VHH binders against Vitellogenin-6 (vit-6). Designs and how they scored, part 4

Target 1, 176 residues: Vitellogenin-6 (vit-6), of Caenorhabditis elegans (p18948r1340to1515)
Amino acid sequence: ANCVVKSTKINTFDQVAYRNQFTPCYSVLAKDCGSEKSEPRFVVLMKKINEKKEWKNVKVVYGENEIEMYKTEEGLICRVNGEEIEYQPESEIEKKQYNIIWLNKNTLKFDSDDVTVQFDGVNARIHLSALYRNQQCGLCGHYDNEKETEFYDAENQENTIPKFAKSYLYKDSKCN

## First folded at step 13 (VHH; from b26 with L104M)

Design b30
Fold by ESMFold2, look of step 15:
Structure b30 (fold): chain B 176 residues (1-176), chain A 123 residues (1-123)
Amino acid sequence: as target 1 above (176 residues)
Amino acid sequence: AVQLQASGGGFVQPGGSLRLSCAASGFTFDDYAMGWFRQAPGKEREFVSAIRSSGGYKYYAKSVKGRFTISRDNSKNTVYLQMNSLRAEDTATYYCAASHYWPMREYETYQYWGQGTQVTVSS
């Protein structure tokens, strides 16, 4: 199953749709919540580039690797561990633990055994391995084949949709 | 009050080594990732290295990978940066920082900052 994240709409892993507004502060779309909380195997983050555009910045944290994908006026940019990589049509950048694939000049795919993230600068599509059933949390829900628990927040408490969504928004002084 | 106190900077010739320390207080050190950033005069602050709270994941800027080693001692609430094979371009004020969040390479992720320690590499 897939989670589809559009500018104002999210369809979770369990087929629950709801509205969400992104800000220039990171929100957690999906995270390994089954391992030690300080060392998740992956974290998928999204924020708006700025208040005025619906363009997004997506960050995939995968072990000791950080992959950033974001849209600019000049096109889609990918950085791997801080190093920008160039677009190559129908090619992939292969690494030991994951692959980065340009599906076209406007769409990137991060692919691993745990998580796959496809991103076009505005919308994202996230696929999780079945190993993360009941072990995932974020704006994409809990991946438990049940709609009744979809809006348990980051503290695993059932909440209204706005409080659920706010619980995955970063809460530092720069974003208040 | 949260404090991050960086020390161990100084003057060194190219090819030399320094070890930076950052002592933390005012928060639960074991819950925080720690990072090092640096800023040369006239330049923006840039990422150097980071380490997650357990010490299991370590992150390095490309320019320092293989030369710098980050470590932490949670019993002393201290993070370290061993800096080997120093070059003139490593000259900067080095800042330590702490965060609960991801990603590690962005300075906006970090919630607490130290005042920094000066590293000068010159002949």
Scores: ipSAE 0.464, ipTM 0.778, lowest interface PAE 1.9, mean pLDDT 85
Fold by ESMFold2 at other seeds, look of step 15:
Structure b30 (fold): chain B 176 residues (1-176), chain A 123 residues (1-123)
Amino acid sequence: as target 1 above (176 residues)
Amino acid sequence: AVQLQASGGGFVQPGGSLRLSCAASGFTFDDYAMGWFRQAPGKEREFVSAIRSSGGYKYYAKSVKGRFTISRDNSKNTVYLQMNSLRAEDTATYYCAASHYWPMREYETYQYWGQGTQVTVSS
C-alpha cells in the first residue's frame, strides 16, 4: 500500500484523502507503532523548509540510521547520518539493510524491506510492507483497511481531521 | 524540576580516555532518548552520540565512531559516554540532553539540557 503526501493533500494507506499544511516543525508521516515493540523500526518525518516555495525536508529514521532528503537552490540533497552523499553508480552498490537510490537528479528513493520513501523535494510517496498492517500510525493513517476509524474520532469527521493531524506535529522541540 | 548533571570531564593527554556521566531526574528516564553534544569555543554545538530509551539503538557522529561508546543504566537514571583514543580535536564542553522525539542528530530535537562538563585534550 501507498501513502501519497503533497503540500496540502494526503492520501493515506487506506485511500482516505484529507488536507494538511506543513510547518517548519516535523510532522510524523509514518511510524512503526506495533504492539510490544520497544523502539520503532522506522519513523518518517516531513517539514516545510521555505516560506515561498513548496520545498520540504524528509527524514527517515531506520534503526540506527538517519537519512535526510531536501531540496535546495542547488538541487536535491541527501545526507546519511549527517554526511552528504553523492550520486552513486548502481553497479557499485552492495546490498545493505537499506539502499539510497537516485531515480533521477530530482528524485531520491530510500528503499528497505520495511518501508520505501520516494521524494522529489516537494512530494513524498511512502510504501509500507504488509507486515505493518495494524502496526503503523502517523499522517498516513493506520493501514488497517478501515476507512471509518482512520482518525480515531467516531463523530464529525471534518472536525476530527485537524486534531488528528496536529497530534503528529512536533510541539515540544526547539525547531528554529 | 528536570535536572541533567554531567560530570567526568577533565584534562587528559592525547590517546587517553575519559568516561562522562549524566545523572537525570524530574522526568521518566525510561521514556526518553539521551544524547551528548559538544561545543568548542567559537563553534556551534555539534552532535556526538545518542541512545534510545531502551538502549536498543545507538547513534554516533562520524568523527567519534569506533572511539566513543554510549550506554545507559535505566535503574540509575544515568547515561554514560566512554571516550577512548582522545585527540586534541575532542577538546570541548560536553552536554547531555534528553528527548522523546526523532531524529537524534539534531540539536533542536532535544527538550532538556545539562550544564556541561569540560574535556581538554592536550600534551
Scores: ipSAE 0.602, ipTM 0.848, lowest interface PAE 1.3, mean pLDDT 84

## First folded at step 15 (VHH; from b30 with T109I)

Design b33
Fold by ESMFold2 at other seeds, look of step 17:
Structure b33 (fold): chain B 176 residues (1-176), chain A 123 residues (1-123)
Amino acid sequence: as target 1 above (176 residues)
Amino acid sequence: AVQLQASGGGFVQPGGSLRLSCAASGFTFDDYAMGWFRQAPGKEREFVSAIRSSGGYKYYAKSVKGRFTISRDNSKNTVYLQMNSLRAEDTATYYCAASHYWPMREYEIYQYWGQGTQVTVSS
């Protein structure tokens, strides 16, 4: 299934749409919630780069790897474990467990068997394998084919949309 | 009261080794990832290494990979950094830190910080 994240709108894995205002603090878009809490197979995070722009920074945590994608005035940048990689048209960077693919100069794709994240500097599309049904949590919902239970928060409690969204926003960090 | 007490720093020659320890108290250690950061005068704090709470995932800066090893002993509430093949550029104050969050390489997501221990590598 797919979750589509726009600047102020999210369409979840279960096809529920709602509004969310991103901030310069990370929000959890999607996370493996079926494994041990401290060792999820993946975590997908998004924040605005600053208060004034709709440009975003996306972080994909995948095992021992951390992939960052973000837009600058000079274009779209990707870092793998803190090391910037260059745009190379019609090419991909292969790692044992995932690939980084430039779909074009304005769009990056992180691709793995568990999660795929496509990002253009402002908007994201997240694909999650069916193996994560009932095992996913975040702003992209719970991937359980039920719309009435979509807004369970980070503690798995149903809430109003604003409270649900705030439960996935980072707190107790220097960004508070 | 949360405390992170780093120790084990000192003066070494290039090529030498040190082992840093960070003893934690005042929080549930088993729920936290632990990280090491360093800062030299005039430079920004930089990531060195991190380890998730169970010890399953470990993270290293490129500059230290293969030379430094992070480990933890949850029964002693302690994280360690074994530093081998030390170089002059490793000279810095080393800080340990704790976080519930991701990613490990960003110091802004760490909630608790130690006061640091000085490592000096010089001929």
Scores: ipSAE 0.665, ipTM 0.863, lowest interface PAE 1.2, mean pLDDT 86
Fold by ESMFold2, look of step 16:
Structure b33 (fold): chain B 176 residues (1-176), chain A 123 residues (1-123)
Amino acid sequence: as target 1 above (176 residues)
Amino acid sequence: AVQLQASGGGFVQPGGSLRLSCAASGFTFDDYAMGWFRQAPGKEREFVSAIRSSGGYKYYAKSVKGRFTISRDNSKNTVYLQMNSLRAEDTATYYCAASHYWPMREYEIYQYWGQGTQVTVSS
């Protein structure tokens, strides 16, 4: 199953579409909600880089690894644990249980057995393994084949779409 | 009234060791990840290490990996940073911080900060 995240529109894993506007604060797109609450196997985050552009910063937290992908005036940048990774059109970088793949100069793919994140600097596509059916939460919904309960918030309470979306937005952190 | 009290800094020769402690109060320690950051004169604050609330996932800056070890004791509401093989470039004020967010390497997601403790590595 796929979740498609555009600047103002999200199509969830259960194919429910709704409008969301990103801010300079991180929002949780998808997270392992079936494991220990403080140690999810993955967390996928997105924020705007600034208020004037549709450019986004995506973070993938995968175990003890943190991958960052974001667009700049000079192009798409990827950092792995703080180290920038060079564009390599014909090569894969294999690290533990994941790969980072440049599909082209404008598109990166984080690929693992649990989650795949494709990102072009503005929009993201997230694919989850079937292992996470009923075990995922975030702006991409719950991956539970339930469209009418899709918008349970971070405390697992059903809400209106704005309150649902706000529950996955970071609070008490720096925002622009 | 959240407090993070960092201690254990001091003077040490290159190659030496120090153990920093950060005692926490005013919040549910078991719900928070803990991090260490440092700032040398004239430089930006930089990430050193972090540990998730259960102690299962640990994160290190490249410059300290293999030399520093982070740990926590939830029964004492305390996080530790064991610093071995110290170098002159490790000289800085070390700050502990707490967050219930991700990712660990970004200082802006940390909600509570300690006053810092000075570490000086001089030959």
Scores: ipSAE 0.591, ipTM 0.849, lowest interface PAE 1.4, mean pLDDT 85
Fold by ESMFold2, fold request of step 16:
Structure b33 (fold): chain B 176 residues (1-176), chain A 123 residues (1-123)
Amino acid sequence: as target 1 above (176 residues)
Amino acid sequence: AVQLQASGGGFVQPGGSLRLSCAASGFTFDDYAMGWFRQAPGKEREFVSAIRSSGGYKYYAKSVKGRFTISRDNSKNTVYLQMNSLRAEDTATYYCAASHYWPMREYEIYQYWGQGTQVTVSS
């Protein structure tokens, strides 16, 4: 399943669409929410970095690895564990647990057996393995084959969506 | 009130070792990741190391990997940084910090900060 994340709209893994606005604080797009006793295998985060340009910063936390992708005037930048990597057309940077792929100068893909994140500096597309059914949480929904709108009409979605979205927004005054 | 008390700093010759400790109170330690940052005079604070709440994932800056080891003892609400093979470049004030967020390398996501302990490496 795929979650499509745009500046003002999110289409979840369960194909529920809603409006959302990113801030300079991170929001959790998708996270391994399986057993409470283990650290999440992955966490995918997004924040806005420039109010005028709709540019975003995406962070993929995957085990002991932290991948950062963000747009600048010079193009997309990728950092792996704090170290910048340069653009490599259609090439793949393989690690033991994941791959980093430049689809073109303006689009990066993080690829693993658990989660795939494609990002162009503004919008993201997230794919999860079917193994994470009922084990994922975040702005991309719960991946549980249930559409929340079955029990809520359009009038109720606005009341549910603000509380839902706020629960995944980082609460830290340093980013505000 | 949340308190993070870093200790164990001091003066050491190049090649020496120090062990830093950070004792925490005022929050549920087991729910928080712990990190170490350092700041030399006139420089920005930089990431050193971090450890997730379970102790299963550990993170290191490239400049310290292989020389520093982070650990935690949840029964004592304490995080440690064992610093081996110290160099003059390691001279800084070392701060411990806590966060229940991700990622570990960004100082902005840390919610609680200690006052720091000075480490000076000189001969």
Scores: ipSAE 0.738, ipTM 0.883, lowest interface PAE 0.9, mean pLDDT 84
Fold by ESMFold2, look of step 17:
Structure b33 (fold): chain B 176 residues (1-176), chain A 123 residues (1-123)
Amino acid sequence: as target 1 above (176 residues)
Amino acid sequence: AVQLQASGGGFVQPGGSLRLSCAASGFTFDDYAMGWFRQAPGKEREFVSAIRSSGGYKYYAKSVKGRFTISRDNSKNTVYLQMNSLRAEDTATYYCAASHYWPMREYEIYQYWGQGTQVTVSS
């Protein structure tokens, strides 16, 4: 299943659409919420880079790895554990548990058996393995094949964050 | 009141070892990830290491990986940083911090901070 995240609209894993506005504070798009008293295997986060642009910063936390993807005036940047990864046309950087792929100079893909995140600096597309059915939470919904309870509140206002969506927004007072 | 008390700093020669401790109180320790950051005079605070609440995932800056080991004892509300093969560039004030958020490498997502402990590596 796929979740499509645009600047003001999210289509969830269960094909429910709603409006959401990102801020310079992180929101959880998708997270492993399943199973044991262990830490999430993955967390996918997004924030705006600043208040004025629709450019985003995406973080993928995958086990002990942190992957950052974001747009700058000079192009799309990828960092793995704080180290910048160079653009490599039509190839991928293989790691032990995941791959990072430049689809082109303006589009990156994080690829693993659990989660795939495609990002162009503004919009994201998230794919989850069927293993996470009923084990995922975040702005991308519950992945439970139920549209009626996909989120707690729904609003049609473009500049509002639904109560459901606000619960996944970081309440960090140091969001600068 | 939340308290993070870092200790174990001191003077050591290059190649030596130190073990830092950070005792926590005033919050549910088991729900928080713990991190170590450092700041040398005139420099920005930088990430050193972090450990998730269960102790299952550990994170290291490239400059310390293989030399430093983070651990925690939830029964004592304490996080540790074993620092081996110390170098002059490891000289800094070391701060412990707590967060229930992700990612671990960003100082802005940490809610609670200790006063720090000085580590000085020189001959």
Scores: ipSAE 0.690, ipTM 0.875, lowest interface PAE 1.1, mean pLDDT 84
Fold by ESMFold2 at other seeds, fold request of step 16:
Structure b33 (fold): chain B 176 residues (1-176), chain A 123 residues (1-123)
Amino acid sequence: as target 1 above (176 residues)
Amino acid sequence: AVQLQASGGGFVQPGGSLRLSCAASGFTFDDYAMGWFRQAPGKEREFVSAIRSSGGYKYYAKSVKGRFTISRDNSKNTVYLQMNSLRAEDTATYYCAASHYWPMREYEIYQYWGQGTQVTVSS
């Protein structure tokens, strides 16, 4: 299943829709919650680039790799482990645990066996392997076929939608 | 109070080695990722290396990959940075930091910072 993240609306893996406003602080969209909490196999993060634009910065943490995707005036930028990446044919590169694919000049795709993230600078679409059923948490929900438990917060407590969403927002004093 | 005490800096010639240590107290060390950043005079602070809480994932800046090795000993609440093949451009104050967030390369997500230790690489 897919989670669709738009500027003010999120459709979760379990097809629950709700409103959410992003800030310049990171929010967790999807995270491996089935492994040790400090060692998730993936984490997908999103924030606004600034308070006024609906442009977003997406980070994908995948093992020892950190992928950043964000929109600029010059176009969509991808960085892998701090290094900017251009389109490259895969025939000349050693096999990787993941792929970065330009679907077009305005849309990037991070693709792996665990998680796929498609991003156009504003909106994201996240796909998870069925292996993560009941093992994922974040703004995209819990992927558990149960709408009743969709809004358990980062501390696994059932909450209202605003409190649920706030629990996945980074509590960093430098965001505002 | 949270304290991060970095040590092990000093003067070294190009090609030499140093081992930095950062002793932590005032928080549950096993729950935090640890990172090293550095700052040369007149320059911005830059990422060097980081290690997740169990030591399972390690992260390196391109400029240090293959020369520096990060490790941790959770029984001693200490993170280490083994710096080999040192170069003049490695001269900086090295800061250790702690975070339970992601990603590791972004200094804004680090919640606790040490005062740093000076590394000077000069012939």
Scores: ipSAE 0.725, ipTM 0.883, lowest interface PAE 1.0, mean pLDDT 85
Fold by ESMFold2, look of step 15:
Structure b33 (fold): chain B 176 residues (1-176), chain A 123 residues (1-123)
Amino acid sequence: as target 1 above (176 residues)
Amino acid sequence: AVQLQASGGGFVQPGGSLRLSCAASGFTFDDYAMGWFRQAPGKEREFVSAIRSSGGYKYYAKSVKGRFTISRDNSKNTVYLQMNSLRAEDTATYYCAASHYWPMREYEIYQYWGQGTQVTVSS
């Protein structure tokens, strides 16, 4: 299943579309909600770089690995565990359990058996393994093949779209 | 009130070892990831290590991986940093911090901070 995240529009894993505004604070796009809460297999986060731009910063937390992708004036940057990696147009960068792939100078792909995240600096596309059916939560919905429960919040309560989205926004960080 | 009390710093020669402790109170320790950051005079605060609440996932800065080991004891509300093979560049004030967010390497997502403990590595 695929979730498509644009600056003001999200199309969830269950193909439900809604409007969402990103801020300079992280929002959870997709997270493993079937495992121990403190040790999800993956967490996909997105925030705006600042209030004025459509540019985003995406974080992929994958086990003990943290991958950052974001756009700058000089182009798209990727950091793996805090270390910047450079554009390599015809090669992929392999790690033990995942791959980092430059599809071109302006598009990166994080690829694993669990989750795939494609990002161009503004928009993201998230693919999730069918093994996470009923085990994922976030702005990308629940991946439960049920549209009625798509907007249950982080506490699994049915909500309006603004309250649902706010439940996945970081509140207690120093992002502003 | 939330408190994070870091201790165990001191003077040590290059190649030596120290063990830092951070005792926590005023929040549900078992729900929080714990991190260590350090700051030398004239430098920006930098990530050292972090550990998720159950102790399963651990994170290390490249400069300390293989030399430092983070651990926690939830029954004592305490996180530890074992620092081996210390070098002069490890000299800094070491701060512990707590967060229930991700990712671990960004100091901005940590909600509670300790006062720090000084580590000085000198011959």
Scores: ipSAE 0.690, ipTM 0.873, lowest interface PAE 1.1, mean pLDDT 85

Design b33
Fold by ESMFold2, fold request of step 16:
Structure b33 (fold): chain B 176 residues (1-176), chain A 123 residues (1-123)
Amino acid sequence: as target 1 above (176 residues)
Amino acid sequence: AVQLQASGGGFVQPGGSLRLSCAASGFTFDDYAMGWFRQAPGKEREFVSAIRSSGGYKYYAKSVKGRFTISRDNSKNTVYLQMNSLRAEDTATYYCAASHYWPMREYEIYQYWGQGTQVTVSS
């Protein structure tokens, strides 16, 4: 199953749709929420680049790697660990843990054994390995094949949709 | 009150080494990722290195990878930056910072900042 993230709508891993509005502060789309003691194996974040546009900045944290994808007037930009990667037609960058694939100059795909993120500058599609059943959290839900518990917040409490979404928005940062 | 006290800066010759320390108080150190940033006069603050709360993941700017090593001792509430093979361009005020959040390379997600310690690399 996939989570589809559009500017005002999210379809979760468990096929639940709801409305959400992004801000210039990061929201957690999907995160490894398994063992509390372990660092998350992945974290997928999204924010608007500014309040005027529906263009987004997506960050994929994967182990010791940080991948940033965002839209500009000239197209989609990718940075890996702070270093910009130039677009090349049908190019991909292989690392021992993941691949970065340019589907075209306006669409990028981060691909790994754990999580896949496709992003076009505005919308994202996230796919998780079945091994993350019951071990993921974020705006994309809990991937537990149950719609009744989809909106448990970051403290794992059932909430209304606005409170659920707010729990994954960054707090106490300079963007708020 | 939260306090981050960076120390260990000083004057060194190119090729030399320094070890920075940042002692933390006023928050649960074990729950925070720690980072080092630097700022030279007239320049913007830039990322140097970071370490997650478990110590399992470490992050480095390209310019320092292989020369600097970050570490932490949660029993002492302290993060360290071992700086080897120092160059003139490493001259800056070095700041430590703490965050619950991701990603580590963005200064905007860091919630607490220290006052900094000066590192000067020159002949």
Scores: ipSAE 0.735, ipTM 0.887, lowest interface PAE 0.9, mean pLDDT 85
Fold by ESMFold2 at other seeds, look of step 16:
Structure b33 (fold): chain B 176 residues (1-176), chain A 123 residues (1-123)
Amino acid sequence: as target 1 above (176 residues)
Amino acid sequence: AVQLQASGGGFVQPGGSLRLSCAASGFTFDDYAMGWFRQAPGKEREFVSAIRSSGGYKYYAKSVKGRFTISRDNSKNTVYLQMNSLRAEDTATYYCAASHYWPMREYEIYQYWGQGTQVTVSS
């Protein structure tokens, strides 16, 4: 199962498409909601980092590891537990539970048995193990069914989608 | 009102140890991750360590991993930082903070902050 996250459109793991706009506050794209609530095995977050460009910052929290991917004027940056790693063609960085792979100069992949996140600085693609069906939550989550896809095309269902999306948006005085 | 009271700072010789405590009130402590940050004069506040609400996941800055240990006692609403093998570079004001968000290494996701406690490492 794949979730495709573009700047204004999300295609969920259930193949439901809807409109969403990112802000400078983090939104939860996907999170383990089936394990201990205080210690999810993974959390995938996204926020907008430049108002005039569609550049995003993606965080992958995986156990005790935190991976950050984001676009700058100097290119795509990856930090692992606060330490920047440089682009190296045809290379990967292996950790015990995950790999970080430069697919090319402009595309990075976090890869694990639970979740994979591919990111190019603007858009993300998230793959989730079948073990997390009905066990995950977030903007990519199984919250709506196929019925809303038909109604979404008529544009009358946006009232329920803003409540859903807002529930996964971080609230803080500095980013509001 | 939310309060985070850090204590246990002081003067210590290089190689010595200190134990910091941060007592929390005014919120549901068991729902929050707790973090430690530090700031030396003229420098930016930097991440030191964090612990999730159950105490299962712990996070450390590279510069302190293996020397510092974070822990919490939810029955006392308190987080601790055991600081061993202290170095001159560890001299700073140490701040505790709380968040129910992720990730732990970013200061801006922390919702509540303490006033800090001074740690000075000098021969």
Scores: ipSAE 0.694, ipTM 0.869, lowest interface PAE 1.1, mean pLDDT 83
Fold by ESMFold2 at other seeds, fold request of step 16:
Structure b33 (fold): chain B 176 residues (1-176), chain A 123 residues (1-123)
Amino acid sequence: as target 1 above (176 residues)
Amino acid sequence: AVQLQASGGGFVQPGGSLRLSCAASGFTFDDYAMGWFRQAPGKEREFVSAIRSSGGYKYYAKSVKGRFTISRDNSKNTVYLQMNSLRAEDTATYYCAASHYWPMREYEIYQYWGQGTQVTVSS
């Protein structure tokens, strides 16, 4: 299933659409929330970089790896574990557990067996393996084929859309 | 009151070793990831290493990977940084920090900070 994240609209894994505004603080788009794992296998985060433009910063945490993707005036930037990687047309960077693929100069794809994140600096598309049904949480919903429970918050309590969205927004951090 | 008390710094010759400790109180240690950052005079604070709450995932800056080892003892509310093969460029004040967020390399997501311990690597 796919979650489509635009600047003011999110279409969840369960095909529920709602409006959301990103801030300079991270929001959790999708996270491994399985009860048997003490550490999530993946966490996908997004924040707004610039108040004047709809540019976003996306972080993908995957095991012991941290991938950052964001847009600048010079183009789309990717960092892997803090190290910037160069645009490589018609090639991909393959690691043991995931791949980084430049679909073009302005679109990056993080690809793994668990989660795929496609990002163009403004909008993201997230795909999850069917194995994460009932095991994912975030602004992209719960991936449980149930639209009625889509807005249960990070503590699995039913909420209005504003409260649901705030539950995945970072709090008490030093974000600006 | 939250406290993070870093210790174990000192003077050491290049190639030597030090072990830093950070004792935590005032929060549920088992729920927090712990990180080490360092800052040399006139430079920005930089990421060194981090460990998730369960100890299952560990993160290292490229400059220290293979030389430093992070670990934690949740029964003692303490995180450790074993620093081997020390170099002059490792000289800095080392700070421990705590967060229940991600990612570990970004200092802005850390909620609690210690006062630091000085590490000086010099002949």
Scores: ipSAE 0.735, ipTM 0.887, lowest interface PAE 0.9, mean pLDDT 86
Fold by ESMFold2 at other seeds, look of step 15:
Structure b33 (fold): chain B 176 residues (1-176), chain A 123 residues (1-123)
Amino acid sequence: as target 1 above (176 residues)
Amino acid sequence: AVQLQASGGGFVQPGGSLRLSCAASGFTFDDYAMGWFRQAPGKEREFVSAIRSSGGYKYYAKSVKGRFTISRDNSKNTVYLQMNSLRAEDTATYYCAASHYWPMREYEIYQYWGQGTQVTVSS
């Protein structure tokens, strides 16, 4: 049902817990791995943005939309396709393929029929539609009701936790 | 070796059009998303447009949406940017780039870069 990322601890969709140290490079938390030829319907990414604080940047790619959520000294910021969205208490954005909801000034929720991501600047909670059973991959595991295959890497090969986690970490970018 | 060769730039009056091309070699083009970025003198490089490997998802900066169209031809290993209704603020060096990764709007995630082609919009 849910993948929970708390600072450095991940509890996967299949209830397997482990620790992962996020870096300034994006890691894939959850991704549609069932739409191979048509590009993933969604990709949820996370990176660390402050060495002294457990602040994270979360990016949700949903079709042709890119939603970014991250914490600053002034609070939680949301950008949709590069444009900042202001906090609006007690309000909801009108019907779309997805909704963005400020649960409060320090917590955002991206909500769609495929994936829901709740984020407070440090911790994330990801919920997937049952349609993605056996069709998702990432640091949140494979959502296949099999704990023995949770640490298959991005090429579906069984690995140790460090190699599994590294396979979802961006390698060929300016951060490394 | 990887090469991205951008072309099609030039001098154009406001309201005019240009079509940029970027020919790729040295990697499996069909596996990569392609993007266009631009940089004016004294400014940072900024996102313009991107297209996923299948051509199904396309991304545009707000400033160019409705005026620019990105496309790709995987049989020719080429990405295109059709630029219509050009304005003075579109003046920049335009760079093509390739990436396996997401999201498309961040230059950090692009692994291969072309040399750029100059676009100048002025009377």
Scores: ipSAE 0.695, ipTM 0.875, lowest interface PAE 1.1, mean pLDDT 86

